# Ledger of designs, part 284: VH-VL binders against Large ribosomal subunit protein uL10m (mRpL10)

Target 1, 224 residues: Large ribosomal subunit protein uL10m (mRpL10), of Drosophila melanogaster (Fruit fly) (q9vpl3)
Amino acid sequence: RGKINIQRPKAPHYERARVVAVTQPKYPELPKAKSCFKTRAERTQQQQENPYNEIIAREVRNWLDHSRLVAFFHLSSITADDIFRVRVQLHKQNLHLKSYGSKIIEQAVKNTRYEAIVPLFHSNHCIVFSPDPEKTAALLRIVRRVPQMVLLGGIVEETMLSRNQLVAYAQMPGLHAVQAQLVQTLSQAPGHLIQQLQAHQNSFVQVLDVHAKNQMNEETPKST
Short names: E, the ipSAE of ESMFold2; O, the ipSAE of OpenDDE; V2, 0.75 times the mean of E and O plus 0.25 times the DockQ between their complexes.

## First folded at step 17 (VH-VL)

Design la13 (from ha151 with light chain G31H; framework fv_anetumab; at its last look DockQ between E and O 0.45; V2 from the best seeds 0.65)
Fold by ESMFold2, look of step 17:
Structure la13 (fold): chain C 224 residues (1-224), chain A 119 residues (1-119), chain B 111 residues (1-111)
Amino acid sequence: as target 1 above (224 residues)
Amino acid sequence: QVELVQSGAEVKKPGESLKISCKGSGYSFTDYWIGWVRQAPGKGLEWMGIIYPGDSDTRYSPSFQGQVTISADKSISTAYLQWSSLKASDTAMYYCARSFLYWGDFDYWGQGTLVTVSS
Amino acid sequence: DIALTQPASVSGSPGQSITISCTGTSSDIGHYNYVHWYQQHPGKAPKLMIYDVSNRPSGVSNRFSGSKSGNTASLTISGLQAEDEADYYCSSYTSWSDPFVFGGGTKLTVL
């Protein structure tokens, strides 16, 4: 009966779980050769969803590895229209607002120096990425007028900073030279930073210790 | 100092075209929205539309959609308000003003451009 | 359809405090804190006096303060002076399509 035409009248031509529409995805899709060789039974909904999560996790790793500024926010209840207007405003400053599931974040940072950030994503959250650490001031200027986004902390030049440290970083003139000096000073006093970040107990402390050691000698995965 | 300097007063006839300007100085012109605000004689303020010169993102008040064109030339830090065919009811003072945020305040205003449209 | 309602006029004597109201709806002023106040003297451009309900820009006298309750924002001018005689406009972000809606304006007369 005519219901078959109604059934999936606006469904994407591609499989429902792999591509929402016929558009160029921001992240790489599964290789055609790999996908084509899977059995029909192995292409079940749950198995197909697993490769998609890994692709998104690699996207997050790529953002983390190539962003010189990363900021973490708690996200209070907010309408889709309101988060959209904030995303548009941030994008004008080369600031990229993203939100990912906690499982994807956990997979993205597994076996990396960022593993300690996982507890930040137990509640509703968002992340802002940028290749431009100079845009920290613009970021904070925008979000201080968005009550739904509460700054938790960030990463600047691969160094974890508390909320107060990130705010102080944003206010410094001559960001490049001052930024290098701040990172070096922070590496010399890791115990102070750990105490100020007590809400992120074991995992955050371990990340800070790894970051301090990386400033002295240790290699960073994917960046070396 | 942050300054918005508008073009001079205009006297026009109905049906003529007009393009008025607003030049920003003393700040990063491409990092702020420029809005246009109309004030008819003896009346209140009405926002007409805004532009983000950095990427030319342009938005209009529903009341003015299709009636004017807003544009910018970021190379000379100048925003424009343009009519293709003026009406007598377009007689008003026109201000430009800047806002850092789409949901923000107009913190600096131009001096205004008086447009008079009469036969 | 969103409109911000202000009284057409208010008056006060020098040294008094006066309050100008700006009433919207539960979907704008009642929901957001993005209400701003502008002062306009005759023949001059508007000047920002208060942003985000209660914040004063640098250079604005602390005699100007703002607040809101429910769907109504208020501008309060204490220690009223002759130079405060002007038109006052509120504005608010109300929606994506109306980010800069103005109230009708209030003429303040200093008696």
Scores: ipSAE 0.776, ipTM 0.897, lowest interface PAE 0.9, mean pLDDT 80
Fold by OpenDDE, look of step 17:
Structure la13 (fold): chain C 224 residues (1-224), chain A 119 residues (1-119), chain B 111 residues (1-111)
Amino acid sequence: as target 1 above (224 residues)
Amino acid sequence: QVELVQSGAEVKKPGESLKISCKGSGYSFTDYWIGWVRQAPGKGLEWMGIIYPGDSDTRYSPSFQGQVTISADKSISTAYLQWSSLKASDTAMYYCARSFLYWGDFDYWGQGTLVTVSS
Amino acid sequence: DIALTQPASVSGSPGQSITISCTGTSSDIGHYNYVHWYQQHPGKAPKLMIYDVSNRPSGVSNRFSGSKSGNTASLTISGLQAEDEADYYCSSYTSWSDPFVFGGGTKLTVL
């Protein structure tokens, strides 16, 4: 019976880690009394100790703020060569693959709207950024061919999406097409507008249902 | 529907120049690689080179480096394979094919262009 | 020149299962899971049958399957039909500088 190393618990499986992260009760952190007294020396020492991390954290923030598509991936035993190849392919699609340390991510998103992503970065992870949300389908197409990249979720148009939601989003007609349709509908009688809005919602739900069914079918182990 | 249409058969003499074309339709031409594959009569498939029309990133097989030029015009969704001086040994069927990933498969193929070089 | 090795020819009777092998090296098939298989009928362009060792494109019959062990990839055709008579080529990713290599091809005859 292998002695459970209680001193260095193996990082839970990424799925378990995700569930744990989501199920952790957010206790309102008591306002940490601004220990006003961090002496100028301690602030300077902390700033001096990792100026590089601050720069990188700022970079991460910039990427987050300027990206309309952000996707988070777990990396499972991927080689540098494989990452390079994937990066090149993604780049050609205006998708930017970056890898940052968990501490850097924490620092970058601290006290921001992105703070909720911190629990996703407990293991080897990478982030894909893009200014174009329409590239979501291309992203998913590429990463489907890279088993070492496991999609965890993402942010599209400032909305946090689960893995399934992101997949569903990618299957939707381009936002521009939907918007164009919406505008056309709006130009028509109000009654027609409501019907079309409902139709799009229904279509979306149908797409989601189909995707959910497909995922369920893939998870059913062929009991041979 | 995704389709690659190649230019017609060519009959040339040694020393002549030639440019054959491959036109893509039914997809975003700039988002996929276009590769060229040679097949000599009764022989197997040989990869010649590949181009990404979006940025004109072009790569050649070592065996074909300097022997041919691959180009693309994204405005008309067309890729090209060109010889400055044909040889008799260039007699072959030439296929263009689409690939999404650099390490990936060729999922759609043109019908092929037969090039015959004879004195 | 890195070449993948295929048998020159294989034959089978209708309804049988046949396997075509593709042997590379530890730097191509042995290293990557980017092995692809193409079917080519006489006078026609090649058709993708298998990609990434074992995946089937849409529209390809489930009679076609792919596998890999070590430096050897295999295409298996089950329930052999007359229409399966064709040349079959394997290909693999090899390197960034020379990404594509084809096998020599295998002629499949249905007896």
Scores: ipSAE 0.661, ipTM 0.840, lowest interface PAE 1.1, mean pLDDT 85
ESMFold2 (binder alone), look of step 17: mean pLDDT 92; pTM 0.941

Design la14 (from ha151 with heavy chain S28T; framework fv_anetumab; at its last look DockQ between E and O 0.47; V2 from the best seeds 0.67)
Fold by OpenDDE, look of step 18:
Structure la14 (fold): chain C 224 residues (1-224), chain A 119 residues (1-119), chain B 111 residues (1-111)
Amino acid sequence: as target 1 above (224 residues)
Amino acid sequence: QVELVQSGAEVKKPGESLKISCKGSGYTFTDYWIGWVRQAPGKGLEWMGIIYPGDSDTRYSPSFQGQVTISADKSISTAYLQWSSLKASDTAMYYCARSFLYWGDFDYWGQGTLVTVSS
Amino acid sequence: DIALTQPASVSGSPGQSITISCTGTSSDIGGYNYVHWYQQHPGKAPKLMIYDVSNRPSGVSNRFSGSKSGNTASLTISGLQAEDEADYYCSSYTSWSDPFVFGGGTKLTVL
């Protein structure tokens, strides 16, 4: 019984070889896995400038330009219902809650003074706009009760403020109050100066009067 | 100082109309909600409704919807609760209270208005 | 009417700590952190003692504290004093359409 050489099998009979050759599965060349990871560059190039994005970007610019208070928030696991409640409450305070995509924000602020805000938009974010910087305290009061809204920073009166700076700003007396205080202080300054100037003059006059009285008393001869 | 001052006690007959008031002071009246809460004699607190004087947004508890009308006059910082036709069951203490948030706490309360409806 | 459930009465001795529970559902206490506690003395208006589960307004004693677990909120009063004798009410946000619900109230007696 001839040892079947498993290492060098005899070539199959011509007919069998033909059948084996024809029945060999032609495995399709695995399509070169186009790296599913479109490079950031390829993703950015294929983003056909959606005319809609331009419109929205323009809207964002408009909000930025007309707002004296802008606050940036991170949103963490907030429900539509929660957003609605907050939106309504903010709106009542003339605070406008908006949410935009990061790309839209980037497009909106490109080559503008607001370009520095782009790094803030890495995740789910929202922006609150207001024409009234005095509403900063109201804003913070509202969002403090919404743990899903995390304050990142903001812009007040064209100045970019950190979270802590915004909190500090909100604790400051309103501009009108400060102005009033300033006016009051300024109005008191001349009065105080006048009082001080007059005090010296009055004291001098008093001293002179006393002196004059003393002289008159000395000149009145004791009529013996 | 923040204060809510309510109108005085009322004694009415069934079928009569009534309007009670709550005047706010010491804060921006238009920036806060005013809620109305009923407390029947010896009973608990019942929310009736709420109004935002800034835009007159008014919400009612389902139990009080159509039974009362809540309104506000922002010019005089006053909120109102009114009945077109009182019932004996309307006999209660009525409180107005301030809330900054729609879902928030009532941080300041009026002194209450006692309404007595008796034949 | 969806009402929050409170014990009708609780009692304690001066200096003791007492807890008042307020039980709701997943649509109110369990769903939101907008639970508030009010103190009401006889013939007086309610006073806010705790807001948003555990926050104390200015002027409220640190003896009052609030917590929540599941569908149950709790008001704890430590170092019980005679002046604490009052009715206590919990409240919670429920929905936009019906934002406020009160508990039935708890009468606290200081023995």
Scores: ipSAE 0.847, ipTM 0.933, lowest interface PAE 0.6, mean pLDDT 87
Fold by ESMFold2, look of step 17:
Structure la14 (fold): chain C 224 residues (1-224), chain A 119 residues (1-119), chain B 111 residues (1-111)
Amino acid sequence: as target 1 above (224 residues)
Amino acid sequence: QVELVQSGAEVKKPGESLKISCKGSGYTFTDYWIGWVRQAPGKGLEWMGIIYPGDSDTRYSPSFQGQVTISADKSISTAYLQWSSLKASDTAMYYCARSFLYWGDFDYWGQGTLVTVSS
Amino acid sequence: DIALTQPASVSGSPGQSITISCTGTSSDIGGYNYVHWYQQHPGKAPKLMIYDVSNRPSGVSNRFSGSKSGNTASLTISGLQAEDEADYYCSSYTSWSDPFVFGGGTKLTVL
């Protein structure tokens, strides 16, 4: 049977930090015991498990806060050796492969906009984090040759993307095209347009939707 | 226009040292593995080892561990295969080849470097 | 111990289809789809013809195709031509320590 036993340190922090509401830890479920009285040892054991879950949940929050790219995968049966070699290859591209229990994920994203991702973790899964959203293409190029990892969707620049949207995002022009767009924007109305560009940086990622082809029309920073 | 260009043929005596090179161009050198493959005269292909120049991660076939040294200089996009003391059995053609993945295919090959070690 | 077995030689006439086999184990060809095929003309470097069992890189003729069944991968060359005369090698990922195991090679002769 497959074993998932690979966890790496977080990638270097990027300047942009998104504020995520602190999620209250989920308490362990108590058994349906007929005793209404718990010893000090029983209460201490139960409470100690809560602090461990909260520590791991904080790690997940920290990865989400410091990653401009997050991708979610279903993970089919895979040996520990095989997942390890994939993790090594991903790491060379600043892509960090992690896995967490569904209860930990639920606790980490409680009372945040990311609560919608919880159903993705009811089956065997893994997550890839990166501070570098431009590494999305490299991620997909690697994973295409790992049939045990099936892309479910992701988050890019704080925007939730479906599988198809993430694939389309990966096919968008690279750094040179972004620089060309910035130069064109700066040439129009520097004061107002610079302020608007800075305020809607994550909206620029949204207009890279799968239907955004290389012809002029809509340059709105948002998809609806 | 990916190209791997290897250093020229070498004729050596047993006990001599040798370092041969493989220069990559037309791609981001630090994003691909460079492997070394040996082909003895009239024989098949044998994988010797591989390096990822981006972080110098270097792996050797068990058959060649300790017998050769693989290195790279990413500033000049060049990988190296080196012997400290050649043997007559080292007479072979040596290829460098590129792979995107450690478990992948060699999609581009150098022209080969013939090393002849006289008895 | 783990070897990819290929026939030493195969032959065919122009226009025929021929198949070269590559047999491994459940730990390599049977367990992974990372089987690759290389063509090598005399005095030349190998050239990638097929990767991941059945994919053709750009610039490789569609006369070349690949498949596998169980522990055996196959390279098929249809419409055999004189320039197809070469040595053909399969390779497979086997393990972390042997990620690029080659078969012994098959000499294809075009009669």
Scores: ipSAE 0.716, ipTM 0.865, lowest interface PAE 1.1, mean pLDDT 80
ESMFold2 (binder alone), look of step 17: mean pLDDT 91; pTM 0.933
OpenDDE, look of step 17: ipSAE 0.823; ipTM 0.921
ESMFold2, look of step 18: ipSAE 0.615; ipTM 0.818
ESMFold2 (binder alone), look of step 18: mean pLDDT 92; pTM 0.940

Design la15 (from ha151 with heavy chain S56A; framework fv_anetumab; at its last look DockQ between E and O 0.60; V2 from the best seeds 0.71)
Fold by OpenDDE, look of step 18:
Order: C-alpha cells, then structure tokens, then sequence
Structure la15 (fold): chain C 224 residues (1-224), chain A 119 residues (1-119), chain B 111 residues (1-111)
C-alpha cells in the first residue's frame, strides 16, 4: 500500500484537474482600498467653497466685530428644547446664542485678530454674542443653570479671557460703578488734602491765639 | 436690597373689577420675570402667570388663561394683576414673585395682597 | 392639572432630621433638574429654600438640603428647630407652555 506522498501529491486525473480548476474560487481582487484617508489637507481642498459658507462666515465676522462680549461654550448632549429655552432667556438679556461649524469659524476668522479662537472649536460648540459687556454676569448666571453648556472662554472688550478670567470679570463691579467710585475717590482727594493743609494752618493759628491770649493776660497789670 | 412691595388688601363685591400692583426695587426690573401666585385660604400655592417687563412677554397658566390679565409698567417698575369681573372664588392671597429664569426659582416675594370678594 | 404630590404633614422632634418628599412625573421632576423648595410661615410670604434640586440661596441655613431620585425630590431638614415649623412647598418646571407647578404643600410640625 504505497505511502501517499503528501509533499508531492500526484497530479490529479485530467478530469479532476479540470473540475478543480473550474471550481477554484476566484477571489475578487480586494479593491485597492484607495486610502480614503484623504489627508485633512485633501479634505479641506475638495471642500468646494460653498458660497453659502462665505455668507455665514461673513455673518460670524460681523458678530465678532460688533460684540463687546463673546463667550465660547462646549455643548454636551443637549436637546433642541433645552437649546430653545436657553436661547430665549439669553435673548431677553441681549445675549445672542449662535452655533456654527468649525470650518465656518475657521473661514470667518482667517487672517483676523480672532484666529486664536479656532482651537476652541473641535467639537459641538456654541457662541454667545452681546454688545454689552455688563451682561457677562447674566450670561454666567444663566449658563450655570445649564450643565450642558460648558464655558471655555471668551472675549470681553477685545481681550481674550480664559474661563476663570471671565468668571472673575463677571464678579467685578460694573464700569459705571467703578467710574463712580473713582470719581468719588478723586473728589475726596483734594478735599482731604485741603483739610490736611487747613488743619495745620488752623492748629498754628490756634497755638498763636493761645499764645497771644497768654501774653495779654500777663500784660494786664493786677490793678491793686 | 431687592424688594417687592404689593398694594394693600382689597375688599370687593362680585362683578367688580380689580387691579393690584407689585413694585420692584433694588434691581433691574426689566431683567427679571415677575410671577403671580394665588393662595386660597387654607390652600396651597397656585401659579397664575408670569411677565417679563423688559419686553412684556406674558404667559399664563392654563387655569387662569382668560381669567386675569397680567401687565407691567417698566417706567415705574410695577407689575399688575387685573380682573375684569371678580368672583367669590377669587378670594385669596395673591403674591408677586421675582424669577431670573422662565424655568427658575422665585427668589424674592412680595408681602402678598389679600383680596376678599363677598356679596 | 399636573400637581406634585407631597405628604400632607410631617412631624419631628427638635434636633431630628426630617425629609419631605415631592413626587412628580417624568415630564417634570423626572425630566428636569429644576425643582425648588419654599418655606412659608403662617401669614407670611413663601421663602425660597432650595433651587435646582440642591442649591441653597444665600442666607438659607445649611440644615436645609435637597436631592432628587427619579420622579421624587426630597427636602431634608437636619437639626430640626422650632422655627422650622412651617408649610413647605415644592415646585418644578414642567414645560414651556406651563412652566411652573407647585406641590400641595407639607405642614411640618415640630413636637
């Protein structure tokens, strides 16, 4: 009984060979997976400048240029209802809640002083705009009641502030209050100076008067 | 200091009209909601409605819709609750209260206005 | 009318801790973290004690605390004092169209 040489199997009979040849599974050449990894650069290049994006970018620029308060927020899972509710409350405080895509933001702030904000927009974000920096406290008060909105930072009076700085800013007295305080302080300064100057003069005069009185008393001869 | 001062107690007859007031002080009147809450004698609190004086946005509880009118005069920091025709069932204490948010808490309350409607 | 359910009365001795429950639905207490608690002494206006489930306004004693589980909010008063005897009301946000609902109130008696 001849040892079946498993290493060099005898060629199958012609008919079997034909069947085996026909039944060999033709494995489809795996489509050369065009590395769909279009580099971020290639993805950005093929983004046909959607005229609509330019319009929106212009809008964003306008908001940035005309706002004295800008706050950036990360949005966690939030419902449309929650957003609506928050938007209405913000609006009543002259705070305008907007949401834009990261690409639109990038386009909007390209070659502007606001370019530094681009890294803040990696996920779902929203922006709050206001012409009134004094509304910062109101903004923070509202947002504290909305856990889904996470403050990242902001721009106040053309100055970029961190989250903590923005919180600190909100705790400061209003400009008018500070101005009033300054005016009061300034108005008191001359008064205090005058008082101090006058105090010395008055004290001197008092001392002189006392001296004069004492001299007069000494010169009054005891009329025996 | 934040304060809400309401108008004095009212004694009326059925069918009469009434307007009660709530004056706010110590804060920006236009930046907060003013709500009205009814409390019948020996009963609980009932929300009636709310107004934002800044833009006069007014909302009513379904139970009080069409029964009362809420208004505000921001020039004098005053909110109003008005009846065109009082009923005996309107006998209650009425409170005005401040809220920063539409879904929020009432942080300051008026002293209340007692309205008595009797024949 | 959507009403929050509170016990009619609760009692405790001085120094004890008591809890008042407020039960709503998934559309109010269960749906939002906007539950508030008010204290009302006889003949006085209500006073805000807790807002947004667990926050205390300034000037409110730390003896008052709030929590929520499911559709039930709870007000806990620790170290019960005679001055705590009052009616307590819970409230919750419900919807944009009808934003405020109150509980029926709980009378707290200090024995």
Amino acid sequence: as target 1 above (224 residues)
Amino acid sequence: QVELVQSGAEVKKPGESLKISCKGSGYSFTDYWIGWVRQAPGKGLEWMGIIYPGDADTRYSPSFQGQVTISADKSISTAYLQWSSLKASDTAMYYCARSFLYWGDFDYWGQGTLVTVSS
Amino acid sequence: DIALTQPASVSGSPGQSITISCTGTSSDIGGYNYVHWYQQHPGKAPKLMIYDVSNRPSGVSNRFSGSKSGNTASLTISGLQAEDEADYYCSSYTSWSDPFVFGGGTKLTVL
Scores: ipSAE 0.786, ipTM 0.897, lowest interface PAE 0.8, mean pLDDT 87
Fold by ESMFold2, look of step 17:
Structure la15 (fold): chain C 224 residues (1-224), chain A 119 residues (1-119), chain B 111 residues (1-111)
Amino acid sequence: as target 1 above (224 residues)
Amino acid sequence: QVELVQSGAEVKKPGESLKISCKGSGYSFTDYWIGWVRQAPGKGLEWMGIIYPGDADTRYSPSFQGQVTISADKSISTAYLQWSSLKASDTAMYYCARSFLYWGDFDYWGQGTLVTVSS
Amino acid sequence: DIALTQPASVSGSPGQSITISCTGTSSDIGGYNYVHWYQQHPGKAPKLMIYDVSNRPSGVSNRFSGSKSGNTASLTISGLQAEDEADYYCSSYTSWSDPFVFGGGTKLTVL
């Protein structure tokens, strides 16, 4: 019933008239007649495309789930040879350059917190995945020398970042260095001091997370 | 402080083998390409080939393919250029240089190794 | 090997500006912005002066600048000084098989 818009018949009285005309213990005819006109090629095409799209969408979900760094780029005209050399260079830094159709991206992120990324795929694009968020600086260093790749934004540690936030993140000291300093402090401090240090560190991380999320929401406009 | 230090000058006879070295320090050796550049006496610079020590990906200029062997030992941060049989025309200065990108610039250079092949 | 064309020599007086040209093709200088310039004093290793057409590495004087138009890149040295006397080489990415093509070199003489 909430499904009435999905079918969107131009003549709802037409559908009711069909049902009324068949007050017999008989199956509705309209759906069968419409289905009977569907060609063999259309049926085969839809079946093959659907399983293939789901397999690729699962691949995208797997990359998103296992990557602590994801970066989104607009991709200008580029030759196959040029994108190949960029892919090779990125791979040496554990950075994985991929491109997927917008329909596959939509299917992969449907009903997830990443659904907001779908508008980024209106035009030519590519995505870089990595398990290593420390490689953000290396990524930006490579792509600044590739004018065909224009950074749009990214995801770091499951937080969506705008272009400017991602650039700023790349300039910060590595999280591992901060974590190492915290472990050293915890090993030296009494229990009540450890609680105070953890609270300050958690508060700082929370401020960064809120700022990143606020910027991402502000920079992800709805379609016109 | 990034530094590339090359092995010392060599005087050889035609037909002899030779292996010269380039040791990198002050940076992550496995994250940069090391290229070899030749400069014959009174002549310009010629790119010979390049290696990525992190995965041993090695590529040669078409002019030098099969003429030399480029290798690296990442455990000691050292790249090598090697001839199995030297020719008098191999007399030149040989530089190693690093590049972050395969299509990029050589931002740091070794001091050069003069190879003289005579007699 | 593919060579980029540079003048064999250029000269200038102290305080002048001079320009060194580097001409290639639509497949290298015309097709990419990966043009680099190196300075080499006698008996010394080359030193990177300009990368990606116009970018100056840290520690290189702002008297050095680069540009390109079509298939020709240019290195400009303003306020010429005696220590600028050296050989200058351009280089360019051309293809996967020839990523580091050098010009023939230009000897700069400060008069």
Scores: ipSAE 0.732, ipTM 0.875, lowest interface PAE 1.0, mean pLDDT 80
ESMFold2 (binder alone), look of step 17: mean pLDDT 91; pTM 0.933
OpenDDE, look of step 17: ipSAE 0.780; ipTM 0.897
ESMFold2, look of step 18: ipSAE 0.707; ipTM 0.863
ESMFold2 (binder alone), look of step 18: mean pLDDT 91; pTM 0.934

